# VH-VL binders against Putative ATP-dependent RNA helicase TDRD12 (TDRD12), part 12

Target 1, 87 residues: Putative ATP-dependent RNA helicase TDRD12 (TDRD12), of Bombyx mori (Silk moth) (q1xg89r1618to1704)
Amino acid sequence: LSKPKICWSQNKNTVKLKILIAGIEDYKLKIEDRAVAFSANHCDVEYGFKLELYGVVDVNKSRHSNKGQYVLVTMTKLMCRNWLALT
Key: E = the ipSAE of ESMFold2; O = the ipSAE of OpenDDE; V2 = 0.75 times the mean of E and O plus 0.25 times the DockQ between their complexes.

## First folded at step 8 (VH-VL; framework fv_namilumab)

Design H34Y (from D1 with heavy chain D100Y; at its last look DockQ between E and O 0.80; V2 from the best seeds 0.78)
Fold by ESMFold2-Fast, scan of step 8:
Structure H34Y (fold): chain C 87 residues (1-87), chain A 121 residues (1-121), chain B 107 residues (1-107)
Amino acid sequence: as target 1 above (87 residues)
Amino acid sequence: QVQLVQSGAEVKKPGASVKVSCKAFGYTFTGYYMHWVRQAPGQGLEWVGWINPNSGYTKYAQKFQGRVTMTRDTSISTAYMELSRLRSDDTAVYYCARWYEDWDFGAFDIWGQGTMVTVSS
Amino acid sequence: DIQMTQSPSSVSASVGDRVTIACRASQDISSYLNWYQQRPGKAPQLLIYAASSLQSGVPSRFSGSGSGTDFTLTINSLQPEDFATYYCQQYDSFPYTFGGGTKLEIK
């Protein structure tokens, strides 16, 4: 199970996570109130991870999409403030 | 200044192949994905595919899979789109366009001037 | 694929008019929508990105609004150089898709 390259950014309302796998077609992603889990098979490599988040997110206001160059996860913070770290 | 300059118009017969070039000026060629978009006469914009000029990795619209090939030459900052087994309905202006993005947005901010490809019998 | 529908397909207007063009996505795309202008015989040019942000160098008479599925491009006080075709484009999900275009014609 390989861990893909990821990068993240935030503002006071959201945390954005880029999962840097280009050209992916199918993936599984689950957003929980304090965790996010990803898995996919791409070019005969099995990718995956689970991150325990620094703070609590609103799952129903969080989303993810395939941008082609990467998969973007946008998580809406339950409390409007800056996180000191992603995890 | 940032600019994309494309090769000149081409007239091809059905069944032939065409290869259009797009040369980048004024920016780091390998730093941005290059997309190709076509427009048939009097029609709208249709996305064809993209290439990562750094890695050479490509992704094509399902409609063109098997007929289109995108490549690049980093030594001359040039991207190429080759379309094979041409049909009359491939007659269109073909554009290359740079995809700019940051964390908050992405856009086709710079476009080539377009290359008219006419497929005639 | 996300389908983008523009309305109207064409609109006739006079210089000085306020013109509104609509774009609807088949699913929620948040604010991941751009607007492009294409003058006859020319390549498209970016006008508005992220639904409402004006591209540098674009006149302030252009504005964009909307989020989710319904978006609007407005031209306040139409000028002669604005007679062109306008396209919306979603980039929420790959493949990126364009609307069918709205042709702005002189009356």
Scores: ipSAE 0.706, ipTM 0.902, lowest interface PAE 1.1, mean pLDDT 91
Fold by OpenDDE, look of step 9:
Structure H34Y (fold): chain C 87 residues (1-87), chain A 121 residues (1-121), chain B 107 residues (1-107)
Amino acid sequence: as target 1 above (87 residues)
Amino acid sequence: QVQLVQSGAEVKKPGASVKVSCKAFGYTFTGYYMHWVRQAPGQGLEWVGWINPNSGYTKYAQKFQGRVTMTRDTSISTAYMELSRLRSDDTAVYYCARWYEDWDFGAFDIWGQGTMVTVSS
Amino acid sequence: DIQMTQSPSSVSASVGDRVTIACRASQDISSYLNWYQQRPGKAPQLLIYAASSLQSGVPSRFSGSGSGTDFTLTINSLQPEDFATYYCQQYDSFPYTFGGGTKLEIK
């Protein structure tokens, strides 16, 4: 599996990920309390990753969507504080 | 001044091809995705596709797959949209539009003036 | 694809009036909605982004509200240059889609 490029940003309440696969059609993404997993097939390349998150997120208040130019993952933190790292 | 300037109006017959240009001024051309949106006379806006000017990678609406080709020339900060096998319902004003985004929002913040393409027998 | 429905399709008003335009999404798009103004014979121009943020240079008489599926564009004290067609546009999910437009005409 190839690991796609990932960018991330945060505030006290939210962590956002940009999975930089432009033009992707279908993907699988699973958000868990302390992890996020992703898989996709694009342009004959299989992409995938599973990240153990620095902190705990509220799965029910988290979401993801295909923005066309990337997949955006928005995760709500359980603890209202900045993370020292994504993972 | 940031602006997009498009080529002039075109008149084509059914079955022909048309290529519209869009030149960018006042910003880093390769730093923003360029989209194309069309508008038939008296109708709404319809998304056609986008190109990443940096890589040249494109994504088209399914409706236009196999019939539209988007390209760019980075040396002159110009994007191109070519539509082939034209039919009467392709008659529309075609716009290029810059997509601006950050972590909080995205929008078409700069638009070309539009190019009228008329397809008639 | 996400369908965007605007209402009304057309509205007549006078200078100085207050006008409200509605936009409904077929599914929850959070606040990923923009509003554009298109004057006759001109290209669209960005008015509001992220549902409620006013684009730089746009008069304060324009405002946007809403989240989820229901959104509203409000124009307070209409000016002559405000008579145009307005479009909403979602960017929650690809492909991006536009509403059918609302034409604001002089009464």
Scores: ipSAE 0.842, ipTM 0.947, lowest interface PAE 0.5, mean pLDDT 96
Fold by ESMFold2, look of step 9:
Parts: structure tokens; sequence; C-alpha cells
Structure H34Y (fold): chain C 87 residues (1-87), chain A 121 residues (1-121), chain B 107 residues (1-107)
């Protein structure tokens, strides 16, 4: 299972994760209280990962979309403060 | 400064092909995706596809799949779009445009001057 | 695909007027919305990115607002050089899509 390149950023209210796969057609992404799981088949390569997050997110106020050059995951923190790390 | 310069206007017959060039100046050509957008006379903007100039990876709008080919030559910082089996409704101005990214924000910040492709008869 | 609806399709206004142009997305696109200006016979030019941020060199009389599904472009104190067609464009979800355009004519 190939792991795509990932980067992230945050402010006090949100954590954003970029999954660096360009031109993806289909993918599966699951956001849980403290985890994010991703999988996709793109150009005959199987991609996937699961991250256990540093803090807790509000699943109902979190979203994701295919922005072309990457998939963006925007997660709303349950507590408004900076995390020390993504994981 | 930073600019995209396109090849000149083309007049074609139905069934022919056209290849439009787009030369980049003043920035690292391989650092940004290049897109192609067209505009029929009096109409809005329609996305055609992109190329990653570094890898050569392309993605096309489904409408153009099988008829469009995007390529590049990194030694001369030039992108190309070739459209085959032309028909009258392909008459449009074809633009190349650089997609600029700042983390999660992006935009077409630099556009070529456009290339008119006229398909008639 | 996300549909972008602009209104009005055209507007006539005088120099000095305040003009607003609306853009509505078929689903929530957060703030991932750009505005472009296209003068007759010219390529489009980036005007506003991220819904409200002015591109370098754009006069402060231009402003963008909105998030989610409803966005506006406002031109305060319209100038003769603002005669153009204005397009919104979403980049929340690929493929990127443009609004149908709003033609601004100076009367």
Amino acid sequence: as target 1 above (87 residues)
Amino acid sequence: QVQLVQSGAEVKKPGASVKVSCKAFGYTFTGYYMHWVRQAPGQGLEWVGWINPNSGYTKYAQKFQGRVTMTRDTSISTAYMELSRLRSDDTAVYYCARWYEDWDFGAFDIWGQGTMVTVSS
Amino acid sequence: DIQMTQSPSSVSASVGDRVTIACRASQDISSYLNWYQQRPGKAPQLLIYAASSLQSGVPSRFSGSGSGTDFTLTINSLQPEDFATYYCQQYDSFPYTFGGGTKLEIK
C-alpha cells in the first residue's frame, strides 16, 4: 500500500491536511473523532493510510474535497487551541 | 517580467488538428501546473485540461478526452496543446494560464494573450 | 460538478457608482472562490482570490466578500477602466468551474 505525501497546517480552530495526489478521480476518506483514514486507486497504484490525531475533532464540522493537485481535509478542533503535533 | 506568450492565430478546416504553444518567461516553468482554458466567441470560460510541466502528467476535461494532447518542452519553458478532429464548435480563443498555489489557496494568476483558432467550412 | 451562477448577466452603470455582482455556488465551497476581470479583446486577469483577498496591483475600490455559497464582488466608485466582463471561479472541488460572467458597461 503506497503512502502519498502529506503536509498539514493549523490555527486554533482547525487542522488542515493536504494529501498530495494530483488528478485523483475517486477516493475514500473517513474522519473520526481522533483519526483520519484515506484510500484510493489512482493510475493503478493503491494508496492508503490511517492517522491517529493528536487531538479530537468535530466530525460533523469537518470536510474534505478534491482540489485538483491534492485532496484537502479540513477538520474542526473540538477544543480551540494549538496542537503540538499532527499525531 | 513574468509572462506567458502564445503562438499566433490559426484557421483550420473541420477534421484538421491544431497545436498551440505557450512559452513561459520570468519564473521557474516546472514549479507550477499549466492549464488551458478556452472561450468561444461571446461565451464564457471553459477548462480544457492541465499539465504538470515537471513530470508531464496531464488531466483533461472529459469533453476533450481522446481529442486533446498536452505536452511540454522544459528546455525552452514551453507548453503545448494539440486538439485533433476539429469541428466548427471548437472555434475559440485558447488560453494557457499558470495555476499559482499558496498552501490551500490557488488561482490563475498569469494568462497568455490567447490564440484564436477558427474552424470553418 | 459545482455550478456557479452569476447575476446579473449584464449591468450598466455610471462613473462613480457602486456596483455589486453576485456569484452563487451549488454547494458549500468555503472561501475557495476567485474573481477575474476580462477587458474586451484581452485575457482574463486575476482580481480577487480566496473570496476577499486582492491580487497585487488591484485598486482598493474592488472588494470581495462571502463564504459558503453566496459571494459578491463590489466596485466602489466605478472608473472608466472597469468596463469589462467579470467571472467568478470556484476551486474547492475539481474540476474548477467558472460562472457565466457579468458584463459591466459604462453608460
Scores: ipSAE 0.698, ipTM 0.912, lowest interface PAE 1.4, mean pLDDT 93
ESMFold2 (binder alone), look of step 9: mean pLDDT 94; pTM 0.956

Design H35D (from D1 with heavy chain E101D; at its last fold request DockQ between E and O 0.95; V2 from the best seeds 0.84)
Fold by OpenDDE, look of step 9:
Structure H35D (fold): chain C 87 residues (1-87), chain A 121 residues (1-121), chain B 107 residues (1-107)
Amino acid sequence: as target 1 above (87 residues)
Amino acid sequence: QVQLVQSGAEVKKPGASVKVSCKAFGYTFTGYYMHWVRQAPGQGLEWVGWINPNSGYTKYAQKFQGRVTMTRDTSISTAYMELSRLRSDDTAVYYCARWDDDWDFGAFDIWGQGTMVTVSS
Amino acid sequence: DIQMTQSPSSVSASVGDRVTIACRASQDISSYLNWYQQRPGKAPQLLIYAASSLQSGVPSRFSGSGSGTDFTLTINSLQPEDFATYYCQQYDSFPYTFGGGTKLEIK
């Protein structure tokens, strides 16, 4: 599997990921308490990753969507503080 | 000054092709996706597609797949939209629009003046 | 695709009036909603982004509110140049979609 380029940002309440696959149509994404998994096929390339998150997130308050130019993953932190790292 | 300047109005017959240009001024052309949006007379706005000016990669609305081609010339900061096999319902003002985004932010913040394309027999 | 419904489709008002335009999304789009103004014969111009953030250069009489599925654009103390058509646009999910527009006319 090829790992797509990932950018991330955060505030005290949320952590956000940009999965940089422009033009992607179908993908699978699973947000767990302390992990996020992604898989997709795009232009005959298989992409995938599973990240163990630095902190715990509220799955029910988290979401993801295809922005066309990337997939945006917005995760709500259980603890309202900045993470030292994504993983 | 940041602006997009489009080519002039076009009158075409059904079955013909039209190519509209959009020249960017005042910003790094390759740093922003360029979208195309059209508007039929008296109607709303319809998304046509986008191009990444840096890579040339494109994404088109399904409605226009196989009939639209978006290109760019980075040397002159110009984007192009070509629509082939024109029909009467393609009559519309076609806009190029810069998409600016940053995490929570995303918007068409700069628009061309529009190019009227009239398709009639 | 996400459908955006604006109401009313048209509204008549006078200079100095307060006007509110509604936009409803077919699903929760959080705050990923923009408002544009289009004057007759002109291209759309960005007014509000992220549901409530005023674009630079836009008069403060314009304001946006809402989240989830229901959004509103408010114009306080209408000016002559405000008579135009207004569009909402979601960017929560691709493809981005626009509302049908609200035409603000002089009474």
Scores: ipSAE 0.895, ipTM 0.959, lowest interface PAE 0.5, mean pLDDT 97
Fold by ESMFold2, fold request of step 11:
Structure H35D (fold): chain C 87 residues (1-87), chain A 121 residues (1-121), chain B 107 residues (1-107)
Amino acid sequence: as target 1 above (87 residues)
Amino acid sequence: QVQLVQSGAEVKKPGASVKVSCKAFGYTFTGYYMHWVRQAPGQGLEWVGWINPNSGYTKYAQKFQGRVTMTRDTSISTAYMELSRLRSDDTAVYYCARWDDDWDFGAFDIWGQGTMVTVSS
Amino acid sequence: DIQMTQSPSSVSASVGDRVTIACRASQDISSYLNWYQQRPGKAPQLLIYAASSLQSGVPSRFSGSGSGTDFTLTINSLQPEDFATYYCQQYDSFPYTFGGGTKLEIK
């Protein structure tokens, strides 16, 4: 299935992920303690991916939303430190 | 100097169409989504839709789906909004606005001066 | 769509007064909230982004606060140029929606 472009950013407390699909109306996103999974059907294209994260996140303090130009995922780190990589 | 300049006021009859233009100056036109927001006299702000000037991809508020078309001409850095089958409750000032977006930042940071569209019989 | 509720709809105040305007979201929008000022006959102008960050050139008498669902714009020591309509706007979830506005009038 098609993998959308993604980019990410962090500080000591959070990791943010942009899923670069504009104008999406519906999607599924699951955040687990060390993984994030995405799927959507948009403009007759099926998108999906699963990432195994570098560190552990607090699922209950993590969120996601459709920002219009992309889907933003904000994951709260369990330990306040910079990760060396996303995965 | 960064600015958006819109076409002049329009007076239309019910059932007609109107096309409003918005010309960008002082920035890379294709680098920012252009939105259209309207304001009926004495009322608040209502989002109409957006266009990605680079790709031409559009998204419209459900209320306007089927009546609005947004286009652009990148060679003259100009966005357009056309609203068809006009009704008296389409009377409003129509603004184009640039959406500037970066991680935690997102805002309409540049607005056109507005175009008054009056629909009356 | 996320509904944004502003209160009050109108407020009358004098130069030098302190005014507080509230904005409530129908769901958690984190800190993804902007405030715009609109003077009569003019386009809106960005005042505050990310709930509490002042746009460049905005006087320090303006401040924003809040997170989640409840947000506040505060204007300390009102000046004549502050008499305008103020709109909040969420940008957590598309489509970005505006509050109904608060008209600030001079007594």
Scores: ipSAE 0.725, ipTM 0.903, lowest interface PAE 1.2, mean pLDDT 93
Fold by ESMFold2-Fast, scan of step 8:
Structure H35D (fold): chain C 87 residues (1-87), chain A 121 residues (1-121), chain B 107 residues (1-107)
Amino acid sequence: as target 1 above (87 residues)
Amino acid sequence: QVQLVQSGAEVKKPGASVKVSCKAFGYTFTGYYMHWVRQAPGQGLEWVGWINPNSGYTKYAQKFQGRVTMTRDTSISTAYMELSRLRSDDTAVYYCARWDDDWDFGAFDIWGQGTMVTVSS
Amino acid sequence: DIQMTQSPSSVSASVGDRVTIACRASQDISSYLNWYQQRPGKAPQLLIYAASSLQSGVPSRFSGSGSGTDFTLTINSLQPEDFATYYCQQYDSFPYTFGGGTKLEIK
């Protein structure tokens, strides 16, 4: 199980996470109110992680998509505040 | 001055291959993905594929898989697109375009001038 | 793949008119939509990114709006240099796809 390179950014309302695996076809991603889990197989490597988030997110207003260069996870914060860390 | 300069027009026979170049000026070549987009005469824009100039990793549209190859030479900041087994319906202007990726947006902000590829018998 | 539909395919207008061009996505793309202008014989140029953000150097008569599946490009007080073909492009999900284009013609 390899852990992919990730980076993140935020504003008061949103936390964005880039999962830096280029050219991925299929992946699984689950957003929970305080966690996000990812798994995928790419170029014969099994990738995955689970992050326990710093704060609570609104699952129904959160989304993810494959941008080609990376998978982008956009999580809507339940409270409008800055997080001191992703986890 | 940021710009992309492409090689000149090509006329090819069916079954031949063509290799178009795209040279980058005025920015860090390895910092941005390079895409290729084509446009048949009087038609719309069709995405062909992209290359990461840093890693050399490529991804192609399913329609072109097996016929297109994208490469780059970082020493001269140049990207290449080679299309093989040419057919008359490959006649198009081929553009290279830089993808400017940010947390809040992504866009084709700089385009090459285009290379006309004509496939005729 | 996400399909992008533009309407109308062509529109005739006069200098000074307000013109609105529509773009519809086959699924929710949030605000991940760009607009490009292509003048005859030229490469496309970026006009608007992220559905509503005006690219630097683009005249303020251009504006974009919408989110989700329905988007519009508006040109207020049309100028002679605006007669061109306009394309929307989604970048919510790979592969990125373009609309079929809307040709803006002199009436």
Scores: ipSAE 0.743, ipTM 0.911, lowest interface PAE 1.1, mean pLDDT 92
ESMFold2, look of step 9: ipSAE 0.712; ipTM 0.902
ESMFold2 (binder alone), look of step 9: mean pLDDT 94; pTM 0.959
ESMFold2, fold request of step 11: ipSAE 0.687, 0.696; ipTM 0.894, 0.901
ESMFold2 (binder alone), fold request of step 11: mean pLDDT 94, 94, 94; pTM 0.957, 0.958, 0.957
OpenDDE, fold request of step 11: ipSAE 0.892, 0.891, 0.894; ipTM 0.958, 0.958, 0.959

Design H36P (from D1 with heavy chain D102P; at its last look DockQ between E and O 0.91; V2 from the best seeds 0.60)
Fold by ESMFold2-Fast, scan of step 8:
Order: structure tokens, then sequence, then C-alpha cells
Structure H36P (fold): chain C 87 residues (1-87), chain A 121 residues (1-121), chain B 107 residues (1-107)
């Protein structure tokens, strides 16, 4: 299981996570209140990870999309505060 | 000055191939994805595909699979789009455009002047 | 693919008018929407990015609004150079798609 490169950013209300795999067609992503899990097969390589989040997110207000150059996960924080780390 | 300069107009017969060039000036060529967009006379904009000039990785619209090839030459900061087995309905202005995306908000901020490709018998 | 629908397809207006152009996405695209202007015989030019952010150098009479599925481009006090075709473009999901365009014509 290969772990893809990721980068993240935040503001007081949201955490955005980029999963840096270009050109993926299909992927699985599950957002839980304190975790996010990703898996995909790309060019015969299995990618995946599970991150235990620093804080709690609102699953129903969170989303993800394939930007072509990467997959973007936008997670809405339940508490309006700065996270000291992603995990 | 940041700009994209494209090759001149082409007139081709059905079944021929055309190769359009797009030379980048004033920025790091490998730092931005280059897209190709076409526009048939009197019609709207239609996305053709893109290339990552750094890696050479390409992605094409399904409609053009098997007929379009995008390449680049980093030594002269030039991108190319070659379209083969031309049909009369390929007659269009073909644009190259730079995609600028500092984080997750992006746009086609710089466009080439366009290359008219006319396919007629 | 995400479908982008613009309305109206054409509009006739006079210098000094306030003009509003609409763009609708077939699914939620948050604020991942851009507006471009294309003058006759010219390449498109970026006007608005991220639904509402004015591109540097673009006159303040242009503004964008909306989020989710419904977006609007407004031109306040139309000038002669504004007679052009306007396109919206989504980039929430690949492939990126354009609206069919709205042609702004002199009355």
Amino acid sequence: as target 1 above (87 residues)
Amino acid sequence: QVQLVQSGAEVKKPGASVKVSCKAFGYTFTGYYMHWVRQAPGQGLEWVGWINPNSGYTKYAQKFQGRVTMTRDTSISTAYMELSRLRSDDTAVYYCARWDEPWDFGAFDIWGQGTMVTVSS
Amino acid sequence: DIQMTQSPSSVSASVGDRVTIACRASQDISSYLNWYQQRPGKAPQLLIYAASSLQSGVPSRFSGSGSGTDFTLTINSLQPEDFATYYCQQYDSFPYTFGGGTKLEIK
C-alpha cells in the first residue's frame, strides 16, 4: 500500500487536504468526524491512508472532488479554531 | 511580459494532420499546466486537453482520443498540439491557455492569440 | 461531466445600462467558477475568478456573485468596449467545462 504525497491548509472554518495523484479516475474517500480515509488504484499501484484528525469535522458539510492534478478534500470544522497540526 | 504566441493559420484537406505550436514567454514554462481549447466559427469554447510541461503527462477529452497528441519542448518553452485524420468539423480557432492555480482557486489567466485551422476539400 | 448553462444566449443593451448574465451548473461546484470576456476576433480574457474575485486590471464595473449552482456576472454602467461574448467556466471537477456563452450586442 503506497502512501500518496499530501499537503493541507486551513482557515478558522475549514481544513483543505490535497492528495497529490495526477490523473486518477476512481477513488474511495470516507470522511468521519475525526478521521479521513483514502484509497485508489492508479497505474497498477494501490494507494491509501487513514488520518486521525486533530479536531472534529462536520461530515455533512464536508466534500471532495477530483481536480485532475490532485483530489481535494474540504472538511468543515465543528469548532471555529486553528488546528496546531493536521493530525 | 507574460504571453503565449501561437503558430500561423493552416489550411488542410480532410484526412491530413496539423501541428500547432504555442511558445511561452516571461514565466517558468514548466510551472503551469498548458491547456488547449478550440472554437468553431460562431460557436462556444470546447476543451481539447492539457499537458503538464514538467512531466509531459497529458490528458485528452474523450472526443479526441486517438486523434490528438500533445507534446512540449522545454528547451524552447513551446507546447504542441497535433490533430490527425482531420474532418471538416475540426475547422476552428485553436487556443493554448495557461492554468494558474496558487492553491485550489485557478483560472486560464493567459491565452495565446489563437490559430485558425481550416479543413476543406 | 458537469454541464454549464448560460442565460440569456444573447442580450441587446445600450451604453450606460446595467447588464446581468446568469450561469447554472448541473451540480454543486462551490465557488469554483470563472468568467471570461471574448471580444470579436480576439482570444478570451479572464474577468472574474473564484466566482467573485476581480482579476487585476479589470474595471470595477464588473462583478460576480453566487455559489453552489447559480452564478451571476453583472456589468454596471456598460461601456462600448464591453460588447463581447461572455463565458462561465467550472473547475470543481475535471474535465473543466464552459457555458455556451452570452453575446452582448449593441441595441
Scores: ipSAE 0.702, ipTM 0.901, lowest interface PAE 1.2, mean pLDDT 91
Fold by ESMFold2, look of step 9:
Structure H36P (fold): chain C 87 residues (1-87), chain A 121 residues (1-121), chain B 107 residues (1-107)
Amino acid sequence: as target 1 above (87 residues)
Amino acid sequence: QVQLVQSGAEVKKPGASVKVSCKAFGYTFTGYYMHWVRQAPGQGLEWVGWINPNSGYTKYAQKFQGRVTMTRDTSISTAYMELSRLRSDDTAVYYCARWDEPWDFGAFDIWGQGTMVTVSS
Amino acid sequence: DIQMTQSPSSVSASVGDRVTIACRASQDISSYLNWYQQRPGKAPQLLIYAASSLQSGVPSRFSGSGSGTDFTLTINSLQPEDFATYYCQQYDSFPYTFGGGTKLEIK
């Protein structure tokens, strides 16, 4: 199971995660209160990971989309404060 | 100073192929995805596909699969789009456009002047 | 694919008028929407990105608003150079798609 490259950023209200796979056709993404899981099959390579998040997110106010050059995950923090790290 | 300059107009017959060039000036060519967008006379804009100039990776709109090939030559900062098996409904102006995406907000911030391709019997 | 619907298809206005142009997405695209201006016979030019941010060099009489599915481009105090066709474009979800355009003509 290959782990794709990721990067992230935040402000006090949100955490954004980029999953750096360009041109992906299909993927599965699950956001939980304190975790995010990703899987996909792309060009005959199976990708996947699960991250245990530093803080708690509001699942109902979180979203994801295929932006072309990457998959973007936007998670709304439950507590409006900066995290020390992603995990 | 930042500019995209395209090759000149082409007149082709049905069944032929055309290759349009797009030369980049004033920026690092490999740092930005290059897209192709076309516009039939009197019509709107239609996305054709992209190329990552750094890797050569391409993705095409479904409509053009099997007929379009995008390439680049990084030594001369030039992107190319070739469209084969031309039909009359391929008559359009073909634009190259740079996609600039600082983190998550992107846009076509620089466009070539366009290349008119006319397919006429 | 996300469908982008622009209205109206065309509008006639005079220099000095205020004009609004609407763009509706078939699903929530957050603020991942751009506006382009195309003068007759010319390439499109970026006007507004991220729904409401003016591109460098664009006059302040242009403004964009909206998020989610409904977006508006507003031109205050129309100038002669503003008579052109305007396109919205989404990039929330690949493939990127354009609205059908709104042609702004002089009365």
Scores: ipSAE 0.672, ipTM 0.912, lowest interface PAE 1.5, mean pLDDT 93
Fold by OpenDDE, look of step 9:
Parts: sequence; structure tokens; C-alpha cells
Structure H36P (fold): chain C 87 residues (1-87), chain A 121 residues (1-121), chain B 107 residues (1-107)
Amino acid sequence: as target 1 above (87 residues)
Amino acid sequence: QVQLVQSGAEVKKPGASVKVSCKAFGYTFTGYYMHWVRQAPGQGLEWVGWINPNSGYTKYAQKFQGRVTMTRDTSISTAYMELSRLRSDDTAVYYCARWDEPWDFGAFDIWGQGTMVTVSS
Amino acid sequence: DIQMTQSPSSVSASVGDRVTIACRASQDISSYLNWYQQRPGKAPQLLIYAASSLQSGVPSRFSGSGSGTDFTLTINSLQPEDFATYYCQQYDSFPYTFGGGTKLEIK
């Protein structure tokens, strides 16, 4: 299982992840209170990860979408403060 | 200055192929995805696909799968779009466009001047 | 695919007028919406990105608003060089798609 390249940014209310798999079609992604899990098959390579988040997120206010060049995960923080780290 | 310069107009017969070039000036060619967008006469804009100039990886609209090929030559900062098995409804102005995306907000901030491709018997 | 619908398809106005153009997405695209201007015989040019951010070098008479599914491009005090066709474009989901365009003509 290969771990895709990930970059992230944040403000007081939101954490955003970019999963850098260009041209990906199908994937599975699950956002939990304090974790995000991802899996996909692309060009005969299996990708996946489960990340334990620094803080708690509101699953119902969080979303993800395929931008074509990457998958964007937008998570709403439960606590309105910057995280010291992603995980 | 930052600009994209495309090759000249083309006239082709149905069934033929056309290859349009797009040369980048004034910026790091491999640092930005290059997209192609076409526009039939008097019509709107249609996305064709993109290429990562750094890796050469491509993604095409389903409509053009198997018929379009995007390539690049990094030594001369030039992107190419080849469309094969041409038909009359491929007649359009073809644009290359740089995609600038600092984070998650992006746009086509630089466009080529366009290349008219006419397909007629 | 996400469908983008612009209205009106054409509009006539005079210099100095206020003009508004609407763009509707078939689903929620957040703020991942851009506006372009295309003059006759020319390539499109970026006006607004991220639904409401003015591109550098674009006159302040242009503004964008909206989020989710409904967006608006506004031109205050129309100038002669503003008569052109305008397009919205989404990139919330692959593939990228454009609106049908709005042609702004002189009255």
C-alpha cells in the first residue's frame, strides 16, 4: 500500500487537505470526528492512509471533492483555533 | 512578459490529424498545468484536457478519449495538442491556457491567442 | 458533469449603465467559480476568480458575488470596451465546465 503525497492548510475554522493523485477517478474517503481515511487504485497502484487528526472536526459540515488534479478535503473544526500540526 | 504563443491556422480534410503548438514565455513552463479549451464558431467554450508539463501526465475529457494526445517539450517550453480522425464538428478555435492555482482557488490567467482549425471536404 | 447556466444569453445596454449577469450551477460548487471576458476575435481574459476576487489589472467596476449554486457578475458604469461576451466557469468537480455565455451588446 502506497501513501499518496498530501499537503494541507488551515484557518481558525477549517482544515483543507490536498491528496495529490492527478487524474484519479474513483476513491473512498471517510471523515470521522478525529480521523480521515482514504483509499484508491490508480494506474495499478494501491493508495491509502488513515490520519489521526490533531483536533476534532464536524463530520456533517465537512466535504470532499475531486478537482481532477487532486482530491480536496475540507474539514470544519469543532474548536475555532489553529492546530499546531495536522496530526 | 508572461504570454502563450500558438501556431498558425490549419485547414484539414475529414479523417486527418492536426497538431497545434503552444509556446510559453516569461514564466517557468513546468510550474503550471497547461489546459486546452476549444470554441466552435459562434459557440461557447469547451474544455478538452490538461497536461502536467513537469511529469507529462495528461487527463482528457471523455469526449476526446482515444482521439486527442497532449505532449510537451520542456527544452523549448512548448505544449502540443494533437487531434486525430478529424470531423467537421472539430472545426473550432483551439486555445492553450495556463492554470494558476496557488492553493485551492485557481483560474486560467494566461491564454494563447488561439489557433483556428477548419475541417472541410 | 456540472452544468453551468447563464442568463440572459444576450443583453443590450448603454454606456454608463449597470449590468448584471447570472450564472447557475447544477449543484453546489462552493466558491470555485471564475468569470472571463471575451472580445470579438480575441481570447478570453480572466476577470474574477474564486467567485468574488478581482483579477489584478481588471477595473474595479467589475465585481462578482455568490456561492453555492447562484453567482452574479456586475458591471457598474458600463464603458465602451466592456461590450463583449462573458463566461462563467466551474472547477469544483472534474471535468471543468463553462456557462453558455452572455453577449453584452450596445443599445
Scores: ipSAE 0.334, ipTM 0.860, lowest interface PAE 1.9, mean pLDDT 94
ESMFold2 (binder alone), look of step 9: mean pLDDT 94; pTM 0.958

Design H39Y (from D1 with heavy chain F105Y)
Fold by ESMFold2-Fast, scan of step 8:
Structure H39Y (fold): chain C 87 residues (1-87), chain A 121 residues (1-121), chain B 107 residues (1-107)
Amino acid sequence: as target 1 above (87 residues)
Amino acid sequence: QVQLVQSGAEVKKPGASVKVSCKAFGYTFTGYYMHWVRQAPGQGLEWVGWINPNSGYTKYAQKFQGRVTMTRDTSISTAYMELSRLRSDDTAVYYCARWDEDWDYGAFDIWGQGTMVTVSS
Amino acid sequence: DIQMTQSPSSVSASVGDRVTIACRASQDISSYLNWYQQRPGKAPQLLIYAASSLQSGVPSRFSGSGSGTDFTLTINSLQPEDFATYYCQQYDSFPYTFGGGTKLEIK
């Protein structure tokens, strides 16, 4: 199982995660209140990870989308504060 | 001056192919994704696809999959869009446009002047 | 694909008027929406990005608002050069899609 390159950013209200896989057409992503899990097959490579998040997110206000060059995960923080790390 | 300069108008017969060029001036060509957008006469804008000029990686709208090919030549800062198996409803102005992105918010900030492609028998 | 619906398809107005153009997405696109102006025979030009951010060099009479599914472009005190077609564009998800356009015509 290959771990894709990821980048993340935050503000007080949200954590955004970029999953840097070029040209992905199909993927599975699950956002839980304290974890995010990803899996996909692309160019004969099986990608995946599960991150245990630093803080708690509101699953119902969190989302993900395929931007083409990357998959973007936007997670709404349950508590408005800065995280010291993604995990 | 940052600008995109496209090749001139083309008239093609149904079944032919057309290759439109878009040359970049005034910025680092490989630093920005290049998109292609078309507009049929009197109609709206339709996104065709994009290319990462650095990697050569491309993504196309499903409607054009199998008929469009986007390439680039970094030595002359030029992007190309080739559309094959042309039909009359491919008649449109084809634009190249630069995508400028601040982390995840982006926009088409610079557009080429457009290339009219007319497909008629 | 995300469908973008603009209303009205055309509007007639006079110089000095305040005009509002609407754009609706078929699903939540957060703030991943841009507005472009296209004058006759010209390429589109960026007006507003990220739903509400004014592009450098664009007159302050233009403003954008909204999030989620409903967005508006407002032109305060319409000028002669503003008679053009306006397009919204989503980039929340591939493929990127444009609204059908709103043509702003002289009354």
Scores: ipSAE 0.664, ipTM 0.888, lowest interface PAE 1.1, mean pLDDT 91

